# Miniprotein binders against Pentatricopeptide repeat-containing protein At3g56030, mitochondrial: the designs that were tried, part 7

Target 1, 310 residues: Pentatricopeptide repeat-containing protein At3g56030, mitochondrial, of Arabidopsis thaliana (Mouse-ear cress) (q9ly43)
Amino acid sequence: STVNPNPTASPGRRTCVEFDNLIFKAGSSGDFEAVRRLLNSRVVNACFNTTATFKFLTNTDSYSSSLEDLRRILPQTDAGYTRKHSYETLIARLCKLGRIDDALVLINDMAIGEFGLSTCVFHPILNTLTKKNRIEEAWRVVELMRSHAIPVDVTSYNYFLTSHCYDGDVAEASRVLRKMEEEEEGVMSPDTRTYDALVLGACKSGRVEAAMAILRRMEEEGLSVLYATHAHVIGEMVESGYYALSVEFVMAYAGKDKRLDEENLGSLASKLIKRKRFKEAKMVLKEMSVRGLRMGDALREFHEKNVLQS

## First folded at step 15 (miniprotein)

Design B48 (from B45 with M55L)
Fold by ESMFold2, fold request of step 18:
Structure B48 (fold): chain B 310 residues (1-310), chain A 120 residues (1-120)
Amino acid sequence: as target 1 above (310 residues)
Amino acid sequence: SPEEVEHLLKQAMRRIEKLAEELEQLSKNLGDENLQEAAEDLYMAFWFIYFALRLVRKGDTEKALELIDLAMKYLEEAAKKLQEAQDKTGNEDLSQAADRLKQAAQELRKAISQLREQLS
């Protein structure tokens, strides 16, 4: 979710953290009328909902009772942004709790109340289902979106693409790309997350050269934040256990931009050390030394102790 | 014409996807890892044709040609693996798959030819 800090905070005004704490206290004590008032008041103070707003809702024995109270009071919040954002935030919370069926009940509540369904309220449902590898259920949610004439956007497709590429499943990733191409005769444009997923998928299939070409495509579209994009892919490769391929990816790109090489190899070495992959980390540090790349203090200490001491 | 280039690329994408799925199934049936690798080469070709199609629509002919050339390299890699599997097994389905791969390659070559006319 997008988080907007409160730009108008001044002495004596409530902050977003204070509103979340007040809502937590009110909801925990069963004062849902206070919850309703606080949801309205925080928007007036430009303090938008956060991932903490509904933390009082948990998976305790009484949580279905709390949801019924929230279902009663949310329609009574201020119309427009306040009510729509309250539903979106609650749906996201239910998804975090694993309560997808309850989230779909709220979708239906919004449809019946004509509170303004939009693509955004479906995103946390799609995200949760795809991350749990419940792909067929996620596609049924897409069909539900279409039944309400709600546009299926690139973010929606990216949840599928990210999940498949995380698994290295380039076949299913290709099926998603075909569906994206068919959407509005190919008007839908890939974004940063699309490219990040495809680079990762190409790397996991062992096609590092294809991953490099996709990165170049991303840069030519003006999408790359050079260091952040590489760091994300490197992080996902290491998180997924593709240690040798992560080294190959970084080495294949090395030599084009010395500052980028310092960041990529340094970041990779640090991540490998954190994961106790000392053999691979030593290889990367040796390469940094051979190429004359700058090391941070922690990496230099590790290199001196573990590489130079033989 | 520009419309013919889009049609050729979409047609190649459909052929390549179907062929890749067939090779995955044949890989399981025959126990041949090279056929799985060939299918993955075809999926890479599919991805670069997808990007090329978008560039054609933007009128970015030179960049589209670069991506189609890359897709052709992946078709070539798949063809090598397919030939090796056919030589080893003699499976007639592999011979038919090789013919379909040639058809996809010819569609891409025709698209390349038309795009090069636009550059001159």
Scores: ipSAE 0.796, ipTM 0.946, lowest interface PAE 0.5, mean pLDDT 86
Fold by ESMFold2, last read:
Structure B48 (fold): chain B 310 residues (1-310), chain A 120 residues (1-120)
Amino acid sequence: as target 1 above (310 residues)
Amino acid sequence: SPEEVEHLLKQAMRRIEKLAEELEQLSKNLGDENLQEAAEDLYMAFWFIYFALRLVRKGDTEKALELIDLAMKYLEEAAKKLQEAQDKTGNEDLSQAADRLKQAAQELRKAISQLREQLS
C-alpha cells in the first residue's frame, strides 16, 4: 500500500468526490491499506469525509469481513481529527445500514483506544433509534454517554422531542423538557429544532393557539423559523376549520422572508381551495399578487379565472 | 428576587406535571376523554412556564409575564374540564386534583405579583 495513491496529482486539485470514489474502489477491492492512506490524505487536502465515504460497506455477504478490516485500519489512521472523523463517519454509515450494535462496538473501540469520544458520534445512533420509536434503547444510549462523561446536548434531546411530538405525545415531550431544564443547571438553550418539535406537538394536540404562541416565542429569540414549522400550524388550522384565523396567521408573518411567504400563502391557498373555501382562498391569492409572490401553475390558473376575471 | 420567582415557577412545573399524570390515569380509570384533554392543557401550561422560567433568567420580565398569563389560561381550561368531570361523578380523586390545580395556580399568581413589582 502507499500513502498517496496518485503521486502526480497536486493535493489542491483532488476533489472530495474523487477521494470518495477512490475509497469506494479500494474498499470494494479489499485494499484497506489504500483506504487508510486515502482517509489520511484527504484531510491534508481539505477534503473531509462525506456520507458517501463508506458507501462500499453494504448489507451483503462481505459486510462482516469489510467491517472487521475497517476496525483494524481505523486505529491506524492519523491521530486527532482524521481518526475521530473517520469513526464518526463510519458510525453514521452503520446506523444507515441498521447496524446499531456494530455502531456501539465502534463507540467502545473509541473509548478503549482513547480516540476522543464526543457527543457528535452518538447523534446518528440517537437519531436512528428515536426515528424507529426505540425510545427505551435511545435512553440507554444516553446512559452510556453519561458513563463516559460525555455531555448530552440539545441536539440529543431534540431527537427525543421530535419523535414524541410527531406522535402527539405531549406528556413524554414534557418529561424531555424537564430533563433539558435540569441539564447543566438550566444552561441548555432550546434551538430551532426544539421549537419546531414543540410547535408540532401542540398542533398534534389540537392546540393551535399554543402552537402560535410557541412560534412567536421562537421569533422573539431571533431563531430562523423552518418552513416545516409554519406548515405544521397552517395544516392544523385548516384541519380544525379555523379558516379566517389561518389567513390572519399567514398575513401576520408576511413581509419578512419572501421565500417563506411564497410557501406559506401558496400552501394555504391550495388547502383552502381543496376545502372549497373560495372566499378565503381569493383573499390569499390577491395578497400573493400584491406582494409579487410566485404562484405554482394550479394557483396561477385559479387566480386568473377567479380573481382577475371576477 | 429573580431566584424567588424561579423557585415558584419550578414548583408550579413539578405540581403541574404530577397533576397531568394523575389526570391521565383518572381518564383511563373513569373512561373520561375530557380528563385526557385537561391533562394536555396542563402540559401546555408546563411548556409555557418552561419558557417563562428562561425569560426570568434573562431578565425579560414583561415577556415572562405574557407566558405565565398564557399558562394560567391553560390551567383555567383544565379546571373547567375537571369541574365538569367532578360534577358528573362526584369522585373524591377529582376533588383532590382540583385542589392541587388551585395550588399550582396560586404559585403562578404569586410569581406574577413579584414580577409586576420588578417592572415598576
Scores: ipSAE 0.820, ipTM 0.946, lowest interface PAE 0.5, mean pLDDT 88
Fold by OpenDDE base, look of step 16:
Structure B48 (fold): chain B 310 residues (1-310), chain A 120 residues (1-120)
Amino acid sequence: as target 1 above (310 residues)
Amino acid sequence: SPEEVEHLLKQAMRRIEKLAEELEQLSKNLGDENLQEAAEDLYMAFWFIYFALRLVRKGDTEKALELIDLAMKYLEEAAKKLQEAQDKTGNEDLSQAADRLKQAAQELRKAISQLREQLS
């Protein structure tokens, strides 16, 4: 007998925003029993936690007491998804606050309590550490994952790869690629973030041709190209003095996404103007106008003065 | 066989990586920026061989060949920079490095030959 969940007209479904506001009020007032109840009710109402859920936790005098109370009540949330999701959300909040040690304490709580520790729980920590160039500590976190028999995924490696490529350190980037290949031969495939990082690395090392080849490979693999990826290429082309090539590049990729075109062509035009490459800038702005792309105020003013009055 | 090609590519990757590390060290020791640039070119070759390896596993021989050709181009650029450094410094270690680079290039040429045979 498939119990047809009676569509009981449950009163006005609270939105995710409403739950976040209620949790904020409860947490700010020190009513952590209310926080517990709201975390449970939220999941039952299909309103998942957000980055704002634990916004009441801040680097203030109440931080330590609030964290202690949270550590007390989280184990008391509904077992399974609710509890796991609450820990994940709080860990992400702690990472945002720069409280990496406390995030690791919560990971230990999850391990001891068997609350469903998984790879994704470590992502915010790895992201934060690598962004802060705390690479050795990030590798220690990877070893911690392995010690708990948690697999290291491509996303985890991408944090390292991105950090090294941002610095133009193609040597360390290559080491990361090798490690990815060695985990399980052929199983760990590069994704959008992997390719983005490699394009960035090639750009930062002054190798535009390589960057373009990697970008083409990304497209051939059917991966979505990020705005950031195009921005890396455009930036390096202009920096290296490839002004004509930069125009050709943005024109070649134009027409698929209006917003992307606005960003790419607008960014290029601005960079060209800054470099006093007015001929090329005018070409880009003309193309933006022909395509009906939105221009920022500064570009619009330049266009009106230098293109339309000429 | 595809397996043989994969083996050749992996071997080339290892050799190139080792050589790049050596060139980085030599760059520091000799104070020659050309050697650092050569090392970076080798790492680019490494990346493209990495991609080619994955394509070989997928059976995309044509695209694999294109990427190996690109890797060869970067090996050639590295070789040129290495030669310039050698001409400038007269260091014998650079001659040995040049020989190792030639060996890596030869391995890639073998891989290219085998892949072309598969297309035929």
Scores: ipSAE 0.853, ipTM 0.944, lowest interface PAE 0.5, mean pLDDT 93
Fold by OpenDDE base, fold request of step 18:
Structure B48 (fold): chain B 310 residues (1-310), chain A 120 residues (1-120)
Amino acid sequence: as target 1 above (310 residues)
Amino acid sequence: SPEEVEHLLKQAMRRIEKLAEELEQLSKNLGDENLQEAAEDLYMAFWFIYFALRLVRKGDTEKALELIDLAMKYLEEAAKKLQEAQDKTGNEDLSQAADRLKQAAQELRKAISQLREQLS
């Protein structure tokens, strides 16, 4: 009797979503041993943690106990990537919850345990603090990095730069740039986020020409331009009354990416309509139509009423 | 030499930054918004010199020159605003600031001359 080996259905590769759901259930039920096992299994299955992995941790009555349990089990995860990645993910979750002090506690845990503390572990903290305009505290975190002999990278500086530029504080932005240049004798190169911030800063200070020059430089360096960067320029041009220039701008950059074009031209058209610049708005909408670009409902309605029926 | 140009640009950056800070303070003290605008123009010049410096290091002399020229434009705008503030207030500190601005501009002009010689 040939026992037909029941093909043990190789447990189908669990998806990242499935792991997140299982971790959520385990964490919510207080089964942190299961959480530990799942964190280990996840990496083995090439399913990285996500922003949802520790979603069961919330600012509720169970927060403190759950965090304590997590702090207990994380050191017990597989050494190397699994452990480091789990800490990084949890730190990011804590930052999202506004629990910066607890995130710093975990950093200390990583330092003491030598669990692979690196620059990227601090990024969520710096991002959160600078977004909340807690600049002094963010600089203290930078000093903490230095105290652990962790290099401060361009991404870290970009958080400060972005915050200052968002406020139109070109003075503080310049100080950050100087600090970047002083790092490793100028080896630190500005990246896409650096340029984006500087464009934003120029726009917020009312210097559209400077913003455009910086944007051109960004392109000349071969850096990817973010939609947000174009949006800064478009917004400031319209706000400053440079309507014709704004049209020229979006037209000059059109044709490379359909989605980007839809966003740029659509955004501009909407802004022009809001400013009652109907002539320029019609020009933009006509161009969108000619290029076969998708229009939002409001723009489509305006186009049908004012361009096609005319 | 490229090194000399880098030095000149760095010196100009330092002078411009210091001057911008001074103008910001003077703006607050004198209540003249034009000085704040001048300071912001100086910071724009600072940014373009920063970019030019990096281009010089890469050996892109032509683009570096373009950016330095742009920086000079912003220095000129700042100088104009500073002069307007001086005309309004008669403050002697503004005259000194104007002299410092001229010195920074001279450093940039030297850098431009040296870079042009390299293209030639």
Scores: ipSAE 0.833, ipTM 0.937, lowest interface PAE 0.5, mean pLDDT 93

Design B48 (from B45 with M55L)
Fold by OpenDDE base, last read:
Parts: structure tokens; sequence; C-alpha cells
Structure B48 (fold): chain B 310 residues (1-310), chain A 120 residues (1-120)
């Protein structure tokens, strides 16, 4: 009777989600030694931290104690990537919770401990501050970066640009551009987010022609155009009463990406209908139909009633 | 030389930025919205000069010229609005601002001439 050797189930490679769940359970129960071990094991298993890794840390009564325990165990994680990555992930979590001061404390911990402080560690802080229109504080963080000999990158400046351009403050946006140009004698190159912000700024200031010129420049540089960038232009054109131009615009950029086309043409059609520009709306919907683009329920109903029955 | 053109563009940017700030302040002081619009036009010119400067460094002279021409159009629009404000208010500070705008335009024209010479 040959005993079939039970196939030793190779311990299945744990997923990132499984690690996040285990860390959540450990952190929620106050077992921070387990959190430390799991953070180490995660990297060994080639599973990166996620935005959910420290989700057990919340703005509750346990916040202060949990943060203290995390600050204690993070220096005890494996040196190099594991430790650095853990700090970066926790800093991002703190920013999400609006705990900017505590995030800065962790940055100081990294600096003192020489745990690999880099530009990317500051990105969540800059993003959070600029989104909250805490611009002066964000600039103080930039100065903090410089004080630690951390280079300020284009991503950092883009947070400021986006904030100012969202407000239509082209003056402050221009100051940021000047600062970018002054960095290492113009070595800092604008990227997709830079151009997106500038298009937004031009739109918010009511200068559609400028926005279009910047968009063209973005394309000429071979940069990927975001849906948001087109949405800025479409929104401003409709708001400014350039209905025919808005139709021309979406038609000119159609045909490259089906999903983008569905979003652009659909959004424009909806806006035109809201403005009672039915002639232009019908043109857009007809084009969507011809291209086989998906319409939302409201647009489909409008199309059936006003285009197919005419 | 490309370096000379870069210098001219940087100088123009500085002058335009300063002038735009002045026009914003004058707009507030005089209550003239045209001056605010002129300032915003100057900032658009500033942006296109910024792009042109980047292209000059890359050696793309033709595209740089196109963007400088666009910047010049915005300077011209700003100049018109500034003149309208001057005609309405008679303020001497606006006359000085107009002169500074002309100086910035001259710097850009010089840059254009040098870039055209390089294409030729």
Amino acid sequence: as target 1 above (310 residues)
Amino acid sequence: SPEEVEHLLKQAMRRIEKLAEELEQLSKNLGDENLQEAAEDLYMAFWFIYFALRLVRKGDTEKALELIDLAMKYLEEAAKKLQEAQDKTGNEDLSQAADRLKQAAQELRKAISQLREQLS
C-alpha cells in the first residue's frame, strides 16, 4: 500500500492585500511587534506597501498611542528599502489624516536616523498643504527640503502650480514658473502635470486661446494629455459661450482614445444641453453615435428623443 | 549666440513680471479692470517666453520663434488695454508703465532677430 506523499502545498506567496489585512489586525490589536515583522516580511516577499497598509491608524482616541508605537518600531525594521518605504507609507497616511505636523516629526526622525530621506517623502505633505491652500506652510516645507540638501523636483513645484492655477491666480503661477527656471539654470523640465496646471490657469483666467496654445505645446513635447486637461478647456469654452468652438475642439482631438472620447464628447454634450444649446448638443451626440461611443443614460434618452426621431 | 538669446528672454521675463505686478497694483488703486486684464495678458506672454526659453536651450529655434510671436501678441493686447486705461484716467504712472512695456517688447524683438539670423 504505497502511501502517496501528500504534495507539500508550497506555502502560497502572500499577496499585498493579505499583508495589509494582517498589518491591520496586528495594528488594531496593539501588536506592533507583529507589525514590524510583517513590514519586513512584506518586502522579502516582494509585496510593496499600499495606501491601505496603515489604515488601522485613524483620528481616534488610539491615534497618539499607535503613532508612538509606530515611531518606536519603524527604526527597528530592516535597514534600507524596507525602513524607508515604511516611513514613506506612514507619512502618506498621516497626510491623508491631516496630521501634517506628525508627518514632519517622522521626517525629522528619518533625517536624524539617516533612513534615506528623499524628495518623494515630502510629496504627500506638499500635496496636502497646497490642496488646503496652505501655501506659506508648503513653502516652508520646501525650505526644509533644501536645508536637508534634498532637491526640489518638478512634482513639488507642480503642487503649487496646480493650486494657483485652480484659483485662476496666473500671477502666483508665474512666480512658481520663474522659480522652476531659476533651479539649476533651467534643468527642471515641465512635465504633464505642469502643462495641465497651466492649461487650467489659462482657462480659469478666461484665455481659451492661450489654453489651446499650451495644450498644443504639450502635444508637441510628446507628453500624454490627461482627461482633466481637455475637461478644463471644454469647461471654459462652454462657460464663455464658445459653443461652436467647443464642438470643433472635441472633434479635432477625437479618435485617439475611445474612453477619452466618450468622456470628452459626453461631458460636452451634457454641458451643452444644460445651456440649452440643443443644436450643438445634437451634433456631438450624432458624432458619438457614428463613432460607436457609449452614452450615459441621460444622453441616450436625449439622443433617442431629439436626434433619432428628427 | 543661443546664450545671448536666453539672456534676452530672461530679461524680458523679469521686466514683464514686474510690469504685471505694477499693473495689478494700479488696477486696485484706480479701480480699472482693464489694467487687471492687461496684467493677465502680460502673464500669458511670460508663460510663452518661458516655453520659448526652454526651446532655445534645446536648439528648436523655429518653435521658439512661434512662441515668442505669441508672447508679442499678448504684449500688444496688454498695451492696448493700458492705453485705454491711460486715456480714461490720465494717470502718469500708466505712461511710465507703457514705456516699460515697450522696452520689454524691444528685448523680445531683438531675441527674434537673433533667432532668425540663426535660421538663416
Scores: ipSAE 0.833, ipTM 0.937, lowest interface PAE 0.5, mean pLDDT 93
Fold by ESMFold2, fold request of step 18:
Structure B48 (fold): chain B 310 residues (1-310), chain A 120 residues (1-120)
Amino acid sequence: as target 1 above (310 residues)
Amino acid sequence: SPEEVEHLLKQAMRRIEKLAEELEQLSKNLGDENLQEAAEDLYMAFWFIYFALRLVRKGDTEKALELIDLAMKYLEEAAKKLQEAQDKTGNEDLSQAADRLKQAAQELRKAISQLREQLS
């Protein structure tokens, strides 16, 4: 039967989620003094802001008035980490909403108030602009960073590289690489996202051999290779008609990461079937079966009809 | 010396980038899509020289040589496309571009020679 729990038990302690929920309720009801107090108290409780902290701010008729109220109360939060992090979190939220001009207004608010600008506050702005192909605006943001003596880091340059390489613009990607090499007397090192972008760029230019050489450089640096990076190479090999090479490529990487193997072999099999390369597709599917790799529904049906029955 | 190799690679990078930009412009002016492909070959060479430069700084001479050899292959592909365009048109700008490509290749060959001496 039903048991009544002890009603006098102490309430649970607040979590980051509970603080976010309280801020959501306060902001939604227009109680921005409560928002200010909760932003202060959560830091005392070691419950830092999250991507959900300003979720009450949305692209609705209330947007402008809610932002006006936030701009009024944020300077009044506790100085130091609390206020800086509140601005950083709100700027990221504004970028998510597509409100780049308002994010830049908050940058200026932080500069005038001397609240501690840093490189990471600009990352969501650069990411959003480059993903929307607003490259000239993104470079103007870099100029803004330099005007505040804020260093431009590898992550910042990677947003440009990824955008250019996605478009196959290896000329612009090369200009970004030159800028990276010039930064801090050549100290700036490429990272996982740098290599991923360059592999994609080489693939988009139709130079599969270059893409494979870049991938080997990534591995030799000890960097974690992304599923997406392998997918770029597999896609280009199939697009260029290197079917036997594509099979050898996925087999060479097989056996170290079962999830990666499932994605690589499964993706390749699907692409080979689409190109009517059934002999190669059967080889890949047989290998998936031997290794115990999971197949999607369409691949499983093809395998059962064409490999197990033939 | 390692410093001379770095100088040669940086110089080659600058020449190759400028040359690739020139070939893109000539491709538009002459309507020759193979010059665009040659520019893309040069950008691949630029990328591999960039990686080779970083390996030279780390002292990884053998891997640096592999990447410089790959960059040389892309310079050779671009040179073939330039020669074909020059043979067809006789354009003086293409002749000057071919000379600049030879200069970049000479810088890379000198870098290769010095790196191989270090291995011996």
Scores: ipSAE 0.816, ipTM 0.944, lowest interface PAE 0.5, mean pLDDT 88

